# Designs tried in a protein design chat: VH-VL binders against f1miw6. Part 12

Target 1, 251 residues: f1miw6
Amino acid sequence: MPHFAKPLLRNIITRNLFNSIKKKQCLQYLQTLRTLQYDGFTTVYFGETDIPESLVTGEDFSDGYYMPTPTWCVVHAGGSQGWVPWKYRMFLRDELCIKQEDNLFFEFCDVVKKAYGKCAIVVKERRRQDATRPKEGKETEAQAHVPSVVNLTSVTCCPEVAKSYGHKLLTLPSPYNYLNPLDSAWSSLKWFIINNRKEFCLQSVDGVYSYQYILFSDLISKGIERINLSKWRTITTKVRRWENYYLGKLS
Short names: E, the ipSAE of ESMFold2; O, the ipSAE of OpenDDE; V2, 0.75 times the mean of E and O plus 0.25 times the DockQ between their complexes.

## First folded at step 1 (VH-VL)

Design x12 (framework fv_traxivitug; at its last look DockQ between E and O 0.03; V2 from the best seeds 0.00; counts 0 for: pae E 13.5 > 2, placed apart)
Fold by OpenDDE, look of step 2:
Structure x12 (fold): chain C 251 residues (1-251), chain A 122 residues (1-122), chain B 107 residues (1-107)
Amino acid sequence: as target 1 above (251 residues)
Amino acid sequence: QVQLVESGGTLVQPGGSLRLSCAASGFTFSSYWMTWVRQAPGKGLEWVANIKQDGSEKYYVDSVRGRFTISRDNAKNSLFLQMNSLRPEDTAVYFCARDYDILTGYEAFDIWGQGTLVTVSS
Amino acid sequence: QSVLTQPPSVSVAPGKTARITCGGDNIGSKSVHWYQQKPGQAPILVVYYDSDRPSGIPERFSGSNSGNTATLTISRVEAGDEADYYCQVWDSYSDHVFGGGTKVTVL
């Protein structure tokens, strides 16, 4: 029975995480986004998704030995007009390869400038794993610390870099990740991988050994291509509806 | 009274064309997404197409893409479905439905017409 | 493509409770809508957004959605509740998707 990696496709709308602070952050994000849109900025969502090798191979490591399987990170961007005319990047992330590609964001900013002009670049906030300790301390006024840098796993997004190209960098609060159309796109990609990986397998027999190879690049490419303009429009329309809902509810 | 009335369903030959109409009354038609849903004889419901209020966005089920065109005339409170290159598998009752979007962009269909039968047969 | 799975039929005695399930991968993360369709009639929305009820729909109709299963519950079933019931969701990949429908028979 194909173990549908059920958890990977979970657009978890965490209903419960509506802390007052997070709501405020969401509202601020949405207001800023709308303002930029009215000011003629093209909204572009820049992000990454992790694709564990196990997702591609279909290997169920349920037998308790958490062998860290290599994870591939796919970086791409999209907007109302579909995928950004920028070649997606794929990085192997293992214990040995933690290098961030600093130049990638520059390249991206240049490409979108050429393609769309001034852009509102939306990136997801990294869930700080460490905030488990409720430090009891001082209600310091949550000054909206515009993070000076938003670090993706593979890419450093710098607001100053964005600004140098005439762009604005926006951070989407983590509880509202579903307001990023890339989430749906990545889910679709992962779904495609799970359901079509067999079609991208080649078998090679070398003497006594039989090897199965997965055309991973082709699999990813095809998965990305499958998200056509029509699908993007659908996804972005959905996101817009959510945005409008929250703007109405939180204002 | 809020009402949707479909028309235009008839017998057509494979490869033929047909245009369905839906007349809306009793509500502000231009404020709603509109949808076509079809039901083959003895089968379940299948979404076919929907269109945004201003007609700027149109979406189709894959099986009809390139063949069907959804459109609307807000001035006439009318929804249309142009069906080209019809196939026997397109045989169904076609329902016009109003999209209900209250909160989240997840669309339900709160108002339905009685449907119009399209039969594609040689 | 999102596939919604419904039982083909449910039988229930008058006055009892019918439960119609709609299965889907992570359907709990989606909003599920339910329609009643009687023979020769148009579908009627009976539950929307998992558990909300349109005006005019009896309180006997309720909905829930969690995990991989949405459920339409019809309490105190009446003969008039005999119909086909369809679940529906919207997703970014498949747009609007209906379940296969469940025929409810009131015994």
Scores: ipSAE 0.008, ipTM 0.495, lowest interface PAE 9.6, mean pLDDT 83
Fold by ESMFold2, look of step 2:
Structure x12 (fold): chain C 251 residues (1-251), chain A 122 residues (1-122), chain B 107 residues (1-107)
Amino acid sequence: as target 1 above (251 residues)
Amino acid sequence: QVQLVESGGTLVQPGGSLRLSCAASGFTFSSYWMTWVRQAPGKGLEWVANIKQDGSEKYYVDSVRGRFTISRDNAKNSLFLQMNSLRPEDTAVYFCARDYDILTGYEAFDIWGQGTLVTVSS
Amino acid sequence: QSVLTQPPSVSVAPGKTARITCGGDNIGSKSVHWYQQKPGQAPILVVYYDSDRPSGIPERFSGSNSGNTATLTISRVEAGDEADYYCQVWDSYSDHVFGGGTKVTVL
């Protein structure tokens, strides 16, 4: 005589609620995005990726190297028009944890307004294990937190800042990361780094940070350049096929 | 062409152990979640276990948890199921299956092998 | 554990329409997939995400999902459609559930 135990039934209900919530979020996102596209908003995907220095140098740290590999964060944006005509940003992750550039999103909104007019700016919601609480004074200032602020690791994205420039800020729900064409662009950049890093490596004369930064910047710049308009159109076409699929399923 | 081939199914006594293998070809194996599904003679399909693309997440049906271990070797395009403490109720054809689409990895099974028969009997 | 209820059998005349149901509590909020299995053969995916078809599956196979019932519909049934049909859902955190199967006979 089988009957369900109370804890097992609660687990099933919890899983169904989580799935339903994420489906509703995805449907709301897609419906809003389509409305904005129909109303003449240019879609721009704004995001970041991490590039550990070991990927650039090719060094193997498995032989007893106990120091963490420095990690660079690259921030850029693109869409069906190609990369935004905006100088991408690079941050050292340690520098980011010490100093945060609070004005970057304001600058970005101004640049895309001048380039494209009104934009639908899409930012990916952080995955659970990728989400880190901002430690910069959150506990020391217990004011009423405005929940409409969307944070990337390296930049704060405020919907009201976007609105003040005539843009709309959208958040892509985390379970649907294949709807973010930047993930494909970042993967292509990392493949370019792996295949071309030997060409950009120089022997240290003085162990200078500026020499490695120049070579790293050149490698990143070349890799971003190789993701041209044709590549962006291919990537965004695949994403649009997925978007149409989910609009048909969730509506 | 895209293919999954199971092997290792045989007659084994209760309490015994057996390792199943699944060889993949014709697609980028490391981009997909992989799954074992079984079917007892004259019965329906039952999901057994699955494993993430990089092997870091593994999930099992309750009846096999602690007895079965799913694993993969992406360098050899191979999926494995180590079955310990076998019971007569584990008698089934075991299918290797690929999850749908490389980006989602855990929703539907679009490619199936032909299966390998495991018989647990004294 | 979710339970998916299918009728054990459905009989249909050639050229007519077969409808195979898959019942589940609030199944309309889930994505339902359908498999065809002929005797001694591996299953084949025939419908996924409620209503889409993999490449190579004829258009006479279709699906729907709303409320507590998902339905696989086979129009203009042919003798070659005689098989067992299973519905399946994914229910977060890797829970995969199959229905009990429906044997379709073509008379």
Scores: ipSAE 0.000, ipTM 0.406, lowest interface PAE 13.5, mean pLDDT 76
Fold by ESMFold2-Fast, scan of step 1:
Structure x12 (fold): chain C 251 residues (1-251), chain A 122 residues (1-122), chain B 107 residues (1-107)
Amino acid sequence: as target 1 above (251 residues)
Amino acid sequence: QVQLVESGGTLVQPGGSLRLSCAASGFTFSSYWMTWVRQAPGKGLEWVANIKQDGSEKYYVDSVRGRFTISRDNAKNSLFLQMNSLRPEDTAVYFCARDYDILTGYEAFDIWGQGTLVTVSS
Amino acid sequence: QSVLTQPPSVSVAPGKTARITCGGDNIGSKSVHWYQQKPGQAPILVVYYDSDRPSGIPERFSGSNSGNTATLTISRVEAGDEADYYCQVWDSYSDHVFGGGTKVTVL
């Protein structure tokens, strides 16, 4: 084995170990979720998506020049029941770095408890940006354990808070995106924005300049409304098919 | 501008091999599932194969499984279809298409190329 | 495997409404997408997710889907609407299914 093959083998071993851990986490997630569903818990998927204003205006960076474009973080939740009866939130990304709403998750848990009773609240796993963890390929087999967090960038999701309302908080493993119906809902929202942005233009005239302004908030609200109960049931049916497939394949 | 341009279609003998290419531009190629759809002369559309964003998952229609291989090169914004053991019934215009559905990669085709004709005949 | 049934042809007078059906067992539980294809051209998506329209598609195009039948409706038909129309669903874990196509002739 040549000396230059050692870094490649280490990379392969780390990837294989990571994949094995994620497969086990996925199976455990699915088994836990099914148990909660059988126990009468309503499944709600809670998450966020980023919508840059350039997606609405149609501007791009094709010439390589960076044009500052504000990005909005949209937070919502849904399931086979449709969108939860909770007012979705929109945050400017720059403002999220300065202030985060600490009480939002308490409000969310209360709303879904009143609407559905006990819920299994599913949030997508993400890796925390942790400066103390080695990142430069110094990973051992033990360091291939990827830490997950339940926190969205916009909202702190505390398991103890969920429990105080009778809920269970679950983390969906990141490699199994097909198990998250919110990813489909967010894609549908972005598709709606791209295909309907021209219909939400406001022309402003001040006697010297004429300007077209896109009603960003209205476009997003309309896009969320178009993801109705029927679409949610279609999305969650696809998720159920993938759940059954992975339960059989990963067992 | 969002574009897909196919190439490689030609006349091949039964049992032969052919590789089709599709060049993508104007969008983040690595963020989408990609697909091949074919249409035999005077017939309807038939899905052939999909490939996940990172190339980790590939699906095929039963009639081509084991004979065709879909692949992609995200660095070159290119999609490929390697066709082996070609049969007369594989004669068709082959379209490259972008598959829209982040959850499954199996929903609707929002962007299509103009197609490339493959004729399998002696 | 699933089969989507479309009539092979539909004839319609200019200014009238054309209705193209797509039959499939329990198709109302699936999302149906519709494509228009003119001779020598690539298909274009005209209706997606049963009833939504992509940008640039005229409001004359609409869709519905319930029970065992999905329908593409083209109101106030123009000569330029003459084309083949295909319905499509995702009907399994990894399978796209197209209908056989309907040739719309504007008489």
Scores: ipSAE 0.006, ipTM 0.481, lowest interface PAE 9.7, mean pLDDT 78
ESMFold2 (binder alone), look of step 2: mean pLDDT 90; pTM 0.928

Design x13 (framework fv_traxivitug)
Fold by ESMFold2-Fast, scan of step 1:
Structure x13 (fold): chain C 251 residues (1-251), chain A 120 residues (1-120), chain B 107 residues (1-107)
Amino acid sequence: as target 1 above (251 residues)
Amino acid sequence: QVQLVESGGTLVQPGGSLRLSCAASGFTFSDYWMTWVRQAPGKGLEWVANIKQDGSEKYYVDSVRGRFTISRDNAKNSLFLQMNSLRPEDTAVYFCARDWEYGSGSFDYWGQGTLVTVSS
Amino acid sequence: QSVLTQPPSVSVAPGKTARITCGGDNIGDKSVHWYQQKPGQAPILVVYYDSDRPSGIPERFSGSNSGNTATLTISRVEAGDEADYYCQVWDSSSDHVFGGGTKVTVL
């Protein structure tokens, strides 16, 4: 309670709803990925997950009407080599003062280039994921700080940025999320949170929110660290079997 | 399967206005950036304008900024280009094309174009 | 605004290799896309992100991009490859920029 279905199980149901265009996109994605792997590119999966505070506290905040729960966004990347040697990011989406880091993906590309050389960076298909596009004419300091909003979109992953570091950026079509091992890692994180949240949910003195934030950060960090190299290799092996199935490699 | 069909091109007097339309079919229109690219008779391709999936971002080549407006109606799978204060140098075949979800310029499907002639 | 320089024409014999260059300052730091256009027809994307091919485009089409020059290579040229070819990049100061085009003639 609650059970987080592994991406594989959840997406078997979604697979029945895919259209022919998404199937063709998936086959093109797989062929391109295999070609890059053959050419020496290291595959890394980059993405994010949302962790509602209700998952950490175990509380129901609905009380018969919509009540938004504060939600933590965790950004990381990994593959068959484990988590990338990059500082994962974590921010609270509903906080007024939280802002997206403009250079997040630039730093990521530099780090994985230094660690692995050229990479095939796989991201999930997301509706509002687009390249950074400066407006023609004069750019102001205010424009440079957009989005500057309370509810932030997914981090921007620009193909041009990836390419400038020698990488290739690939988009995995949304119905085939079970081909993304990162989603399995996120499920493991959420399972860890549910089973260990009681150890970290202490009553704060005077009801101070800052104490709760520290406890939430510690819990999430410990859960990420528990997803070790062996776990990642198990996850990526399962993904590889599904990829081989769709490429007609399985009898 | 994927089709883009432009319409609205005609002869217009200098200073006039014209609205071009592009009807999309065979794909989920709201998942893609859309662009207008033009080609003057006997000349090369020139990018004109593009628009994000939800219409929240629009960009224009300097020569048309303030005169042209790109828009889309995702419920009708339609892309539009409103052209005002037309000049003879705007004479061209106008193509509708789709771009990948990142909007970085890989125009994988194009319409056959619609001819706009600006002349007295 | 960035300017992309292409040779106006390239002549090639059937079965030989055609190479079309696209010159631009630091173009190797940008992603280059290539389009084929036949008379009276819309352009067709033949190479995207420097070296990738869309489904349905023959393996004879390939691309490279480094330094100040991107190149579209058409090996084992066929009569049906005769067309105008355009390179294109996204540039932060001017959005999308096309090269002037190269007419490939197969003789």
Scores: ipSAE 0.000, ipTM 0.398, lowest interface PAE 18.1, mean pLDDT 76

Design x14 (framework fv_traxivitug)
Fold by ESMFold2-Fast, scan of step 1:
Structure x14 (fold): chain C 251 residues (1-251), chain A 120 residues (1-120), chain B 107 residues (1-107)
Amino acid sequence: as target 1 above (251 residues)
Amino acid sequence: QVQLVESGGTLVQPGGSLRLSCAASGFTFSSYWMTWVRQAPGKGLEWVANINQDGSEKYYVDSVRGRFTISRDNAKNSLFLQMNSLRPEDTAVYFCARDLTGDYWYFDLWGQGTLVTVSS
Amino acid sequence: QSVLTQPPSVSVAPGKTARITCGGDNIGSKSVHWYQQKPGQAPILVVYYDSDRPSGIPERFSGSNSGNTATLTISRVEAGDEADYYCQVWDSSSDYVFGGGTKVTVL
């Protein structure tokens, strides 16, 4: 029919338009971040990752039996100075709708202010099922790319709270995940868990929920500690090179 | 043991349709992004499509978008690739692979592949 | 634009070092992963995030990545290392990008 494109072509057009919007948002994000860095702001990346218990236990759920595995949401922040000196948090995914009222962001802002002074706090834009849809993408991104409230699933991030401590809250536009050093850190954590989970299983053979949780938390903590300052410097140096590349190409 | 087993590959005529399946075992399937990667005879690897944990996000290489549909059934630990309007250039071994990172970086577990031949 | 260039083949004597390069614009700013594929078999991950190794991969396998070139290095090469090797990155515009592959022959 002459009144519509073939599905494949329409999907390509939709994606290209969405990508054009994201490129503009990326340039604006990078220019804002560089301006803040010039003004003495320390960049910290604040985010979360999901860790299924199956990554820790290695349990077999095969033919004839299926049981959903509990998933833990880990929240932390880091940058060129390494992990921020803030106690990371863990939440069960199924409980997050209740846990979001916690005042964790106030505590976070206070801790990084004491450690680094004024910070540019970068959070990742949340993915949506309809992220590539032009109408909703345009309206949301044009009016709310720097929203009044930025919500991770675990923590409510309020720009006014950040500002009260002298910070600036920025949203990193999707799909530029390579500009987020946390994604590399999270990958390293998950791989550490897999390589060390046998020790956890041996320790938990007689464990109950509380004991298993303590051992799980210890494994996560050790994995976070293995992502040391040297590794963070390597990761953030790569991010910096990407930022410089895009600033040169898009400016 | 953790493993992925593909099935469904066969000879089909150009313009035909075929559905591939991948059976996962030994791990919690619903916790991982899943991917299809193909390899034409004597050629290199090419990413085809991926799908997130709950099936709400799907991404495709441009050459198959609108023709192929990736889907999953977490209750049955199964991944699918519905291939429509097949072309001779779709001839390849199709591999099922698991993304450990959950954020589009690399594949730590692969199946043995299933051969799809598109010809007369 | 995000094409990865590998040499089609590399020949190496047993006990020597093989170096497989992966060229790409600004690849040093991306994370490079490496796969080994033997004839008739599925690929296996041998190096991830430039230089890290999965459990079960010998220490003879190592990687580096800077500027426009990533390198997989196989020291003390054995006959069993003969295979095709692929580099791979993730890119925002192209999603997963694989190199063309390098056939390593041990002679």
Scores: ipSAE 0.007, ipTM 0.547, lowest interface PAE 9.2, mean pLDDT 78

Design x15 (framework fv_traxivitug)
Fold by ESMFold2-Fast, scan of step 1:
Structure x15 (fold): chain C 251 residues (1-251), chain A 125 residues (1-125), chain B 107 residues (1-107)
Amino acid sequence: as target 1 above (251 residues)
Amino acid sequence: QVQLVESGGTLVQPGGSLRLSCAASGFTFSSYWMTWVRQAPGKGLEWVANIKQDGSEKYYVDSVRGRFTISRDNAKNSLFLQMNSLRPEDTAVYFCARDLPYYYDSSGYEGMDVWGQGTLVTVSS
Amino acid sequence: QSVLTQPPSVSVAPGKTARITCGGDNIGSKSVHWYQQKPGQAPILVVYDDSDRPSGIPERFSGSNSGNTATLTISRVEAGDEADYYCQVWDSSSDHVFGGGTKVTVL
């Protein structure tokens, strides 16, 4: 009744969370979002997902030896209008900072401005991670100190850049990931990969399987295209019902 | 090749104990949440318990909480359900099913896509 | 806790369309999955996330979910579709909730 939560969310979304000052954060987010929507802002959800190569290659190694598989970070955005008309990005997780294109967020803001006009860009709060933990410390400098600019995704989203295009950048509080339709889109992509990966597999000279970047990116692109406008409307309708529920409960 | 095979179902007296096993093959067992679902004779499906891929999180339906314990051995590709203080209403076919993969985001549950054939547990004197 | 209500039975003629409903408070905000179970067999997933089909499931199977009712639709029904059908959602109190099941009889 209060909530349909998956096991992963159950420990995060506790009764105590809804009875603390954290209610204020969720309410503030929802009220701000609805005000922007009323004022004619188009809502777009910008985010990322990790796709391990093991998801594509299959789950066993011919040699009987486990080799760590690279993880790809896919960055895209969507909403009730479907995927934004912007070329999604794909980076190796370990190379994200190196491969990050100059002015990526500028390009994104320009593209959605031309497509939709002023947008409310919703990003998920970046989970705290031990990306670079030094031997002599339990926390990195970035984890120990609150940054002046919050990195809300693996790709830096600058509020000033969004504002220069007339957009508003909103942060979705981490315990309320179910209010992000993009997570549902990512799950559909991963399910598509599992069900279609064999069509893109090439037998390797040194192993059972070898995947070229072109074949891998083609599989990802087809999975993204499978998540059509109808699917996005279904997903965003569910999110809006949860928003209405929480606005009624918290206001 | 992807399959789940349950075993251990038998006749037990009320108040007794029983351990069910589920053997997984054809997929990377350690990458999936696993679940137990039961079905009483002539009745519908009822979720019993699930377990995270590394065993760190376990959840149970209210009627079995404190009596049943779900566990797994990833090295042996095996899932278990330890059932204590059995009641006549626990009589059912118990199915092992593959649940959420580790790589799914929090809103991405896609259902239980692989099921075993089930093992019958009868609790009666 | 949440309860999912299904009709206990549905009778349909071969070649016609069967519709199975799954009722629940605000079920349209939840992801609904559908399972087919034939006598003496394990359930198989036929529709997931309201409307998507797993590989190998015919296009005759489709789903929808809105408001307080989710629906599994089986078009061009065949004798082999005769089975029990269950809807399922996640619930915050128990993680998974199944409907009571619907027996589809093909006449």
Scores: ipSAE 0.000, ipTM 0.490, lowest interface PAE 11.8, mean pLDDT 77

